# VHH binders against q96q42r690to885, part 16

Target 1, 196 residues: q96q42r690to885
Amino acid sequence: GYIASLHELATTERRFYSKLSDIKSQILRPLLSLENLGTTTTVQLLQEVASRFSKLCYLIGQHGASLSSFLHGVKEARSLVILKHSSLFLDSYTEYCTSITNFLVMGGFQLLAKPAIDFLNKNQELLQDLSEVNDENTQLMEILNTLFFLPIRRLHNYAKVLLKLATCFEVASPEYQKLQDSSSCYECLALHLGRK
Key: E = the ipSAE of ESMFold2; O = the ipSAE of OpenDDE; V2 = 0.75 times the mean of E and O plus 0.25 times the DockQ between their complexes.

## First folded at step 8 (VHH; framework vhh_7z1x_3)

Design t1 (at its last look DockQ between E and O 0.65; V2 from the best seeds 0.00; counts 0 for: pae E 2.2 > 2)
Fold by ESMFold2, look of step 8:
Structure t1 (fold): chain B 196 residues (1-196), chain A 126 residues (1-126)
Amino acid sequence: as target 1 above (196 residues)
Amino acid sequence: QVQLVETGGGLVQPGGSLRLSCTASGFTFSRYAMNWVRQAPGKGLEWLSGISGSGGSTYYADSVKGRFTISRDNAKNTLYLQMNSLQPDDTAVYFCAKGGRYFDWFESPTGYFDYWGQGTQVTVSS
């Protein structure tokens, strides 16, 4: 139902925030602290990825906090942050995905210097756990790609939760229409960014 | 030893412009994000703007978007803030601050940074 779907959104948002926070603290921050990462261009592109990732992580954390307040108050669908401020969310996801796409087009993690590659190899099991890759035979570069595209999966999950919320209203209602339209926006963006 | 030195402050009339500079030494400037922060009289610190190590990405607080422009010259180890359309509310001491290896959004809402300059006074008054 409606309340159960709101709690699902809150619970999964907290889990997603924890995962992004772990990626930031256990992978990105240590990696970028290395003194020899690679060429100036490669380092600059990776720094852009880390900056945009941190913005997304910050936004997701703020969203999780606001959902706690939302669940304690009047729970009108139109005041949900992912509906009311959807352009902020969609723009932040787009900016992040553009940054990782730019990095990967230039050769990505394979162009990092040996200390960076050594760090990533040493942490391969952590990377696999964080990326939720189930196949133990998956190569490091594939694990890294899966890890840094996890936010696209989250867009799809937002679309699904919004659709579940919509089913709690009459099809003719304004609430149903707004939830369905928003679900479509998140799904369309997820598909668009998945092609990049 | 990390050193940050701000210059370019002064007295300006409302609607005027100033360009602040911050000269950095003691670290590899191009590898670190840089920030501008201000403190108005009797108020706490307010983060204004940040820039990535490369200069390729810039970030602004809502209060200064469209009026202020951050930039950097990595060859000169210098950070800049172009301030246009200044109003009395912009009166403050302006500091440059060294960020980490990348611009981290978690630092921007707090204005918390490891290294700061001495500051330069900007006064907007008739």
Scores: ipSAE 0.430, ipTM 0.734, lowest interface PAE 2.2, mean pLDDT 87
Fold by OpenDDE, look of step 8:
Structure t1 (fold): chain B 196 residues (1-196), chain A 126 residues (1-126)
Amino acid sequence: as target 1 above (196 residues)
Amino acid sequence: QVQLVETGGGLVQPGGSLRLSCTASGFTFSRYAMNWVRQAPGKGLEWLSGISGSGGSTYYADSVKGRFTISRDNAKNTLYLQMNSLQPDDTAVYFCAKGGRYFDWFESPTGYFDYWGQGTQVTVSS
């Protein structure tokens, strides 16, 4: 039902935030602290990815907190933050994906210097855990790609949850239409970003 | 030795504009995010704006969004803050602060920046 779906959204959002926080603290921060990461261009691109990743992480954290408050108050669908502030979310995810796409187009992780590659190899098990890659034969670069594109998967989840919430309302209701429209926006973006 | 030197502060009337500059030395400027922070009389430090090493990403506090613009010239090792539509409550000492290799929203305010300039006074008064 409606309440159950909201709880699911809250729980999964907190979990996702935790995951992103772990990526930031255990991978991005140490990685970018290395003295020799690669060429200036490669490093700058990676720094942009990290910065926008951090912003996204912040936004998701705030969203998780807002959901907790939402669950303790009046649970009007129109007040749902991912609905009310959909533009903010969509823009933030777009910006992040743009940064990672740019990084990859320019050579990506393959252009990282040896110290960076050594660090990533040393932490491959952790990367696999964070990315939920279970195949032991998966190459490092594939693991990294999976890891950094995790946020796109979350967009699909937002779309699914919003659609689920919509089904709790009459089709002719304003709530239904708004939730469905928002769901479509998230799904559309996810599909668009997933093609890049 | 890391050095940050702010310039451009002064007295301005309400509605006026100022452009602050911060010249950096002692580190690879382009590799670090940079920030502007201010401290008003009797108030604590307030983060205003941040910019990534390349300048490709900019961030603003709600209090200055739409009025202030952060930018940088990595060739000149200089950080800028264009301040428009200044109000009396913008009166403060403005600091340039060195960030990390990327802009991180979750950094503690006390550990958010490792180096500060001496600051430049901005006074908005009729």
Scores: ipSAE 0.681, ipTM 0.845, lowest interface PAE 0.5, mean pLDDT 93
ESMFold2 (binder alone), look of step 8: mean pLDDT 82; pTM 0.843

Design t2 (at its last look DockQ between E and O 0.45; V2 from the best seeds 0.00; counts 0 for: pae E 3.8 > 2)
Fold by ESMFold2, look of step 8:
Structure t2 (fold): chain B 196 residues (1-196), chain A 126 residues (1-126)
Amino acid sequence: as target 1 above (196 residues)
Amino acid sequence: QVQLVETGGGLVQPGGSLRLSCTASGFTFSSYAMNWVRQAPGKGLEWLSGISGSGGSTYYADSVKGRFTISRDNAKNTLYLQMNSLQPDDTAVYFCAKGDRYFDWFESPTGYFDYWGQGTQVTVSS
């Protein structure tokens, strides 16, 4: 029921934070430390991706801590951070996805210099593990795309959990309306970003 | 050796303006995000603002957004902070801090940086 769905949100948020932290520390930071990454434009776009990714990491970490406090307190649905501060979440996810889309439109990972490509190839098993790709025939570029678009999958998860929470309330209640509306916002954004 | 030298501090009246400069040496300045932080008497470090290596992206703490403007001149290896509408609670030592090759939100909100200068004093007093 309600409590179980709140624990699901908290547990999956902590897991997602751990995943993003690993991607930042094991992939993005080492990649960007290389002296020869590519042209100025390519490097600048990748740096913007990393900056927006780090903002998601920060936001998700703060949210995970907030959910732990929430579970020990009153647990009223309207106090949930992803409802109360939904525009911050939606904007941050949008900014990140825009940055990765801009990078990919300009040629993306294919235009990186040899040291960067070598780094990514050496770490292909780690990339597969982080992206949860099981097919050993999956090309490096598809693994990278899956990895850096994981946040869209998380938006779908938010939408699903919010619907589960909504079913714990009467359809005419303010709680139901708020949860359903928020679930629709997260799902709508996920579908919009997934088309790009 | 990485070296950061802050200048431009001083005494100003409430409502006044001040422009801080930070001259950098010992690294490829244009490749790194740069930050301004401050430390008020008896308090910890407070991150104020950051800027990407190219200068194309700028970031601000809520406490200074709209009043402070960060900029850089990569040809002169110099970072700037234009401070307007200064108030007594802006009194602090202001530090220039070297960031990573990209602006990292985890690093900036905590104010933790490996390289910064000795700072420049800003005092806002009637």
Scores: ipSAE 0.261, ipTM 0.665, lowest interface PAE 3.8, mean pLDDT 86
Fold by OpenDDE, look of step 8:
Structure t2 (fold): chain B 196 residues (1-196), chain A 126 residues (1-126)
Amino acid sequence: as target 1 above (196 residues)
Amino acid sequence: QVQLVETGGGLVQPGGSLRLSCTASGFTFSSYAMNWVRQAPGKGLEWLSGISGSGGSTYYADSVKGRFTISRDNAKNTLYLQMNSLQPDDTAVYFCAKGDRYFDWFESPTGYFDYWGQGTQVTVSS
């Protein structure tokens, strides 16, 4: 039902925020703190990824908090933050994915210097845990790619939840139309970014 | 040794503009985020703006958003702050601050500075 779907969104958003926070604190920050990370260009590219990752993390955290408040108040669909401020979310996710794509196009994680690779290898188990990669034979670079594209998966989740919420309203209702349109926007973006 | 030297401060009337510069030396300038901070009389340090090493990302405090613009010229190892629509409450000493290669202005806006300049005085008065 409607309330159940909202609870799911809130719970999963908080969980996702926690995951991103862990990635930020345990992977990105230590990685960028290494004395020899690679060339200046590599460092700059990774900095952009980290910066936009942090912004996205912040936004998701705020969203999670807003959902808690939402669940304790009047639960009008039109006031749902991912609906009301969809442009902000879509732009933030787009910017992050753009930074990742740029990084990968330029050479990606293969551009990292040996100390950085050593750090990542040392933390491979953690990376697997964070990325939810269960195959022990998965290569480090694949694990990293999976990890940094996790946000795209979350866009699909937003689309799914919004669609679930839409089904709780009459098809002719403005709530249904708004939720469905928003769902489509999130899904379209996810598909677009997933192709890059 | 890391050196940061701010210039461009001065007296300006309300509504006026100033452009601050910060010349950096002693480190790989383009690899580090740079920041502008200020300290008004009797007040604490306030973070104003940050820019990534490449300049591809810029961030601003709400107090200066829409009025100030941060930029950098990595070839000249110089950081800039264009300040428009200045108000009396913008009166302060402005500092250039070196950030880390990792920066997070959303969670810790003032937690990643390791070097500061001597500052440049900006006075906004009629």
Scores: ipSAE 0.737, ipTM 0.886, lowest interface PAE 0.6, mean pLDDT 93
ESMFold2 (binder alone), look of step 8: mean pLDDT 81; pTM 0.828

Design t3 (at its last look DockQ between E and O 0.89; V2 from the best seeds 0.00; counts 0 for: pae E 4.8 > 2)
Fold by OpenDDE, look of step 8:
Structure t3 (fold): chain B 196 residues (1-196), chain A 126 residues (1-126)
Amino acid sequence: as target 1 above (196 residues)
Amino acid sequence: QVQLVETGGGLVQPGGSLRLSCTASGFTFSSYAMNWVRQAPGKGLEWLSGISGSGGSTYYADSVKGRFTISRDNAKNTLYLQMNSLQPDDTAVYFCAKGGRYFDFWESPTGYFDYWGQGTQVTVSS
């Protein structure tokens, strides 16, 4: 039902925030603290990824908090933050994915200097856990790729839960239409970004 | 030794403009995010704007969005703040503040800045 779907959204959003926070604190921050990461261009691109990752992390954290408040309030669908501020979410996800795509197009993690690669190899198990890669034979670069594209998966989740919420309303209702339209936007973006 | 020196402050009428500069030394400037922070009389510190090391990403507080523009020249180790449409409530000491290797102010506002300039006074008055 409606309330159950909202709880699912809240719970999974908090979980996702926790995951991103862990990635930031345990991987990005230590990685970028290294003195020799690679060429200036590679380092700058990675720094942009990290900056936009941080912003996304902040946004998701705030969203999680807002959902907690939402669940204790009137729970009007139109007041749901991912609907009301959909443009903010879509833009932030787009900007982040643009940065990671740019980084990868320019050579990505393969262009990192030895100290950075050594750090990532040392933390491969942690990276696997964070990316939910269960195959022990998976290459480091693939693990990293999976990890940094996790936000795209969350876009699909937003689309799914919004569609679930839509089914709780009459088809002719404004709530149904808004939820369905928003779901389509999130799904469309996820598909677009997933092809890059 | 890390040094940050702000310049460009002064007296301006409401609706006027100022351009602040911050010259950095003692570290690899392009490798760090930089920020502008201000402190008005009797008020606490207020973060205004941040910029990534490369300058590819900029961030603004709602209070200055659309009026202030942050930029940097890494070749000159200089951070800038273009301030337009200034109002009396913009009166404050403006500080340049060094951030981390990437912009992460939102998640860790306390302790994010490790070095500050001495500040430059901006006074908006008719």
Scores: ipSAE 0.861, ipTM 0.928, lowest interface PAE 0.4, mean pLDDT 95
Fold by ESMFold2, look of step 8:
Structure t3 (fold): chain B 196 residues (1-196), chain A 126 residues (1-126)
Amino acid sequence: as target 1 above (196 residues)
Amino acid sequence: QVQLVETGGGLVQPGGSLRLSCTASGFTFSSYAMNWVRQAPGKGLEWLSGISGSGGSTYYADSVKGRFTISRDNAKNTLYLQMNSLQPDDTAVYFCAKGGRYFDFWESPTGYFDYWGQGTQVTVSS
């Protein structure tokens, strides 16, 4: 029911935040600290990805903290952050997706300089674990693609949970309509960004 | 070695506008995120805005979103803050702050910035 779906959202958001934090601290920060990463254009695009990833990570962390507080207090649907501040979330996901797409279109990780490629190869097992890719034969570049598109895949999970929450209200209620509309918005964005 | 110099402060009436500049030297300006921070009289530091090294990503605190615009000119090693619709509670010393290789203010605001300028005074008063 309603409480179970709220706990699902909170638990999975906290887990997702931990994953993004690990990617930032163990991959992005060390990678971007390297002296030679590649051409100016490639480095600038990667820096844009990292900046927008960091913003998204922050928002997810704040959302997770908000859900924990929410579960200890009054659990009114209208005060859910992903409903109340949905434009901030959707914009941040869109900005991130744009940044990673721009980076990949320009050649992506394979155009990085040798020190960066060496760092990524040395950490291939960590990358595979973080991306949750199960096939040991998956190429490094596919692992990286999967890893950096994890945030886009999270949008589908939001849509699913919001729909579960909506079913807990009368169809005619304002809560039902808001949750249903929000679920549709997250799903539509997930499909749109997934096509890129 | 690293030097940040803010200019453009002054006295302005409520509703007015100012444009702050920050000239940077001693580092590869385009490789680093840059930020604006302010300190009102007797108050702590407040982060206002940040911008990625390329200028492609900008970030704003809620208190200034819609009124302030951050930008940079990497050819001139200069960071800007356009401040519109100024109010008396915007009175503060405004600082330019050098960040890391990408914008990551969210992790540790006070420990994120490498260097700060000396600041420029903005006073909003009738």
Scores: ipSAE 0.159, ipTM 0.569, lowest interface PAE 4.8, mean pLDDT 85
ESMFold2 (binder alone), look of step 8: mean pLDDT 81; pTM 0.832

Design t4 (at its last look DockQ between E and O 0.61; V2 from the best seeds 0.00; counts 0 for: pae E 2.7 > 2)
Fold by OpenDDE, look of step 8:
Structure t4 (fold): chain B 196 residues (1-196), chain A 126 residues (1-126)
Amino acid sequence: as target 1 above (196 residues)
Amino acid sequence: QVQLVETGGGLVQPGGSLRLSCTASGFTFSSYAMNWVRQAPGKGLEWLSGISGSGGSTYYADSVKGRFTISRDNAKNTLYLQMNSLQPDDTAVYFCAKGGRYFDWFESPEDYFDYWGQGTQVTVSS
C-alpha cells in the first residue's frame, strides 16, 4: 500500500546514504589522500567525481531525513520531496554520472598510479562488499565500475517506488499523473545514463 | 608553509561590483578545492562558495547564488570571487579558505578548512 511504499523508500534511502557514506569515508577519502595517484588529468577527473559524489551524498542524506519527517506528518503525495524537487535530484545524479563517465572515458581507474592500485587491491574485499559483487573472480576494475555506478541503480529504484505510489491513486487523479510522470523521468534518466 | 593572501576588497556603493583575489602558496594549488567564506560584524562565519581543484565544479550558498561567481587560475595559483549586485548586508570580511582534495564542505563543514587567509574587508554603503 501507500504507507508501506513510503516506508520502503525511507528505509532504502537511509541504507543507500549509509552505503555512499562508507564509500566516501573508507575508499574515496583515503584514496585521494595518497601522494601519487597518477597524472594531473587523471587525478583532477577523479577529484571531480569525488566532489560530485559528496554533493550527491549530501542530497541523499537530506532526502532521507525529509522522508522521516514526511512519515510523521501529512502524507500528501505532492509534498514528497523526490516529486516536488525532482529537477534537483535529476540534475545532481546527472552531474555525478557525467563526472564518472568522463573519468572512465579518459582511462579511468586503469590510469591510476601504483600506490592507488595497491590501495584498491588491499581493500578489494571491502569494495566487493560495498558493491554487492558476490563473484570472487570479478576483477578489481569491474568491481570499481559497479561501485561507482550504484547511483544509477538507485534512480531505477526511485522510478519503481514512484510507480508503486501512483497505483495507490485513481488513474484520473492528479496525484496518479504526477507520480507516473516523475517515475518516467527517473527511469528515462537511468536508462540514458546506463547507456553511456 | 601554506599562505593565502586575499586582495580586492574595498568600499563600494549598493548595486556595485568587486572582484576578490586570493593568491595561494606552499601547496599544490590545483590539487585542492578552494572556498570563500565571510564574516559580517556581529555574525558568525558564512560559507559562500566553493570550487573543485580543476574548477570543473562550483558551489554556491543561496545567499549569493546568481550574484557571485567563483573561479580559479591554477597556473597563477589564484582564486577569484566576482561579486555583483552588492548590497549593504554583504558588508563583511571575506576569507579565502583551503579545502580538501575534493569538495566536501556540505558533509563535513566543521573541519573541512585547514588554512585561512587574513581576509579582505568589503564594505557596501551609500
Scores: ipSAE 0.858, ipTM 0.927, lowest interface PAE 0.4, mean pLDDT 95
Fold by ESMFold2, look of step 8:
Structure t4 (fold): chain B 196 residues (1-196), chain A 126 residues (1-126)
Amino acid sequence: as target 1 above (196 residues)
Amino acid sequence: QVQLVETGGGLVQPGGSLRLSCTASGFTFSSYAMNWVRQAPGKGLEWLSGISGSGGSTYYADSVKGRFTISRDNAKNTLYLQMNSLQPDDTAVYFCAKGGRYFDWFESPEDYFDYWGQGTQVTVSS
């Protein structure tokens, strides 16, 4: 029911935060600490991706903490952070998707200099584990694409959980309408960004 | 050795403007993100703004967005903060801080930045 769906949201958010934190600390930060990563333009685009990724990681960490407080309090649906501050979430995901799309359109990871490519090759098993790619024969560039689109995949999960929460209210209630509308908004964004 | 020196602080009336400067040496300035942080009397550190090494990307705390503008001149190894519409609660010591190779979001600037300037005092009062 309602409480079970709230616990699902909290548990999966903490797990997702842990995943993003590992990607940031084990891949992004070490990669961007290397000298001679590539052309000025390529490096600037990758730096923007890293900055927007770190903003998502920060925001998701705060959301996980707020859900823990929420579960110990009133638990009124309208006070859920993902509903109350939805524009912050949606804007941050859009900004991130724009940054990764800009980087990939300009050639992406294949245009990085040898030290960066060597780092990524040395860490290919870690990258595959973090991306949850099933096929052991998947190429490095596809693994990287899958990894950096994980945040967009999370939007579908938000839409699903919000819809489950909505079913706990009468269809005529304001709570139902607000949760249903928010679920549709996250799903619509996920589909739009996933086409990019 | 890394050195950061802030200048441009002073006394200003509410609604006024100031431009802060931070001169950097001891590292390749254009390769690193730079930040402005302030500390009001008796309070903790508050991150205000950041800028990428190239100057192409800027970031602002909500409290200063629209009023403050960060910029840099990589030829002069200098970071700037243009502050407009100053209010008494902007009274603080303002520091520049050296970031990493990209702007990384963080909660506590005290624990993240290892290199700080000495600070410059900004006082906003009638």
Scores: ipSAE 0.351, ipTM 0.683, lowest interface PAE 2.7, mean pLDDT 86
ESMFold2 (binder alone), look of step 8: mean pLDDT 80; pTM 0.817

Design t5 (at its last look DockQ between E and O 0.84; V2 from the best seeds 0.00; counts 0 for: pae E 2.9 > 2)
Fold by OpenDDE, look of step 8:
Structure t5 (fold): chain B 196 residues (1-196), chain A 126 residues (1-126)
Amino acid sequence: as target 1 above (196 residues)
Amino acid sequence: QVQLVETGGGLVQPGGSLRLSCTASGFTFSSYAMNWVRQAPGKGLEWLSGISGSGGSTYYADSVKGRFTISRDNAKNTLYLQMNSLQPDDTAVYFCAKGGRYFDYFESPTGYFDYWGQGTQVTVSS
């Protein structure tokens, strides 16, 4: 039902925030603290990815907190932050994915210097855990790509939960239409960004 | 030794504009995010704006969004803050603050910056 779907959104959002926070603190921060990461261009591109990742992490954290408050108050669908501020979410995800795409187009993780690669190899198990890659034979670069594209998967989840919420309202209702439209926007973006 | 030197402050009338500069030395400027912070009389430190090392990403506090613009010239090791539509409540000492290798939104609290300039006084008064 409606309340159950909201709880699911809140729980999964907090979990996702925790994951992103762990990636930031355990991977991005130590990685970017290294003295020799690669060429200036490669390093700057990675720094942009990290910066936009940080903003996205912040936004998701705030969203999680807002959902907790939402669940304790009047639960009007129109007040749902993911719906009300959809443009903010879509833009932030777009900017982040743009930075990743730019980084990869320019050579990506393969252009990182030896100290960076050594660090990533040393933490491969952690990277696998964070990216939920279960195959032991998966290459490091594939693990990294999976990790950094995790937010796209979350966009699909947003679309799914919004659609679930829509089904709790009459088809002719304004709530149904807004939730369905928003769901479509998130799904379209996810599909677009998923094509790289 | 890391050095940050702010310039460009002064007296301006309400609605006026100022452009602050911060010249950096002692570290690889383009490798670090930079920030502007201010302190008004009798108030605490307030983060205003941040910019990534390359300048490709900019961030603003709600209090200055739409009025202030942060930029940088990495070739000159200089950070800028264009301030438009200044109001009396913008009166403060403005500081340049060095951030990390990337802009971390959670570092916006002033306690996370490792180096500060001496500050430049901005006074908005009729």
Scores: ipSAE 0.700, ipTM 0.859, lowest interface PAE 0.5, mean pLDDT 93
Fold by ESMFold2, look of step 8:
Structure t5 (fold): chain B 196 residues (1-196), chain A 126 residues (1-126)
Amino acid sequence: as target 1 above (196 residues)
Amino acid sequence: QVQLVETGGGLVQPGGSLRLSCTASGFTFSSYAMNWVRQAPGKGLEWLSGISGSGGSTYYADSVKGRFTISRDNAKNTLYLQMNSLQPDDTAVYFCAKGGRYFDYFESPTGYFDYWGQGTQVTVSS
């Protein structure tokens, strides 16, 4: 029930944080350390992606740590960070997804210079593992697209967990209404960002 | 050689405004995130704000959010900090600092950078 769903949220948030941290440290930081990445416009768009990614990763790490404290404390639903500070989370997801969309619309990873493409090809096994792509024949550019849109998939997971939490309360209760409304906000954002 | 030179400090009344500038040389300015940090008398370094190489992303410490605005002019290799609603506890030496290729939210808020300027004094008092 309620406690089990809270533990699910906490456990999956820390796992997601670890994945984003690995993407940042093993892919983004080394890639952007290369001196010849491509045209000025392409590099600036990728730098924006990396900056927004780091902010999102930071917020998710703070959320995971806060959930551990939350599980030892009062555990009231209205105190959950994804409910209490939802605008902060939704804004950070929106900023990140806008940055990756802008990068991809302008040509994305395929417009990077040879040193960057060589780095990505050399690390294709790591990229596939991090992206959770199951088909080993998947093209590098599709692997990269899947990898950098993982945060949109996480929004769907938030929506699902919030609905599970809502079922622990009576439909007329303030807790149910807040949880359901928040679940709808996260799902709506996920659908909106997926269309970009 | 990386060089950063801050200007625009001075004495200001409480509630007043100042605009700081930082001119940069020795590196491709537009390729790097930039930061403002300050050090009040007898205190450690406090990160205030950061900005991406393009200027598209800005970040602020809670202590200055809403009052300070970071910006950059890549054609002039210049970083700016517009400071409004200044209070006596904003009195400090203000430094600009060179970040990495992008603003890394895990690193810049520590306030520690490899390259920073000599600083400019801001004093807020009656």
Scores: ipSAE 0.311, ipTM 0.644, lowest interface PAE 2.9, mean pLDDT 86
ESMFold2 (binder alone), look of step 8: mean pLDDT 81; pTM 0.829

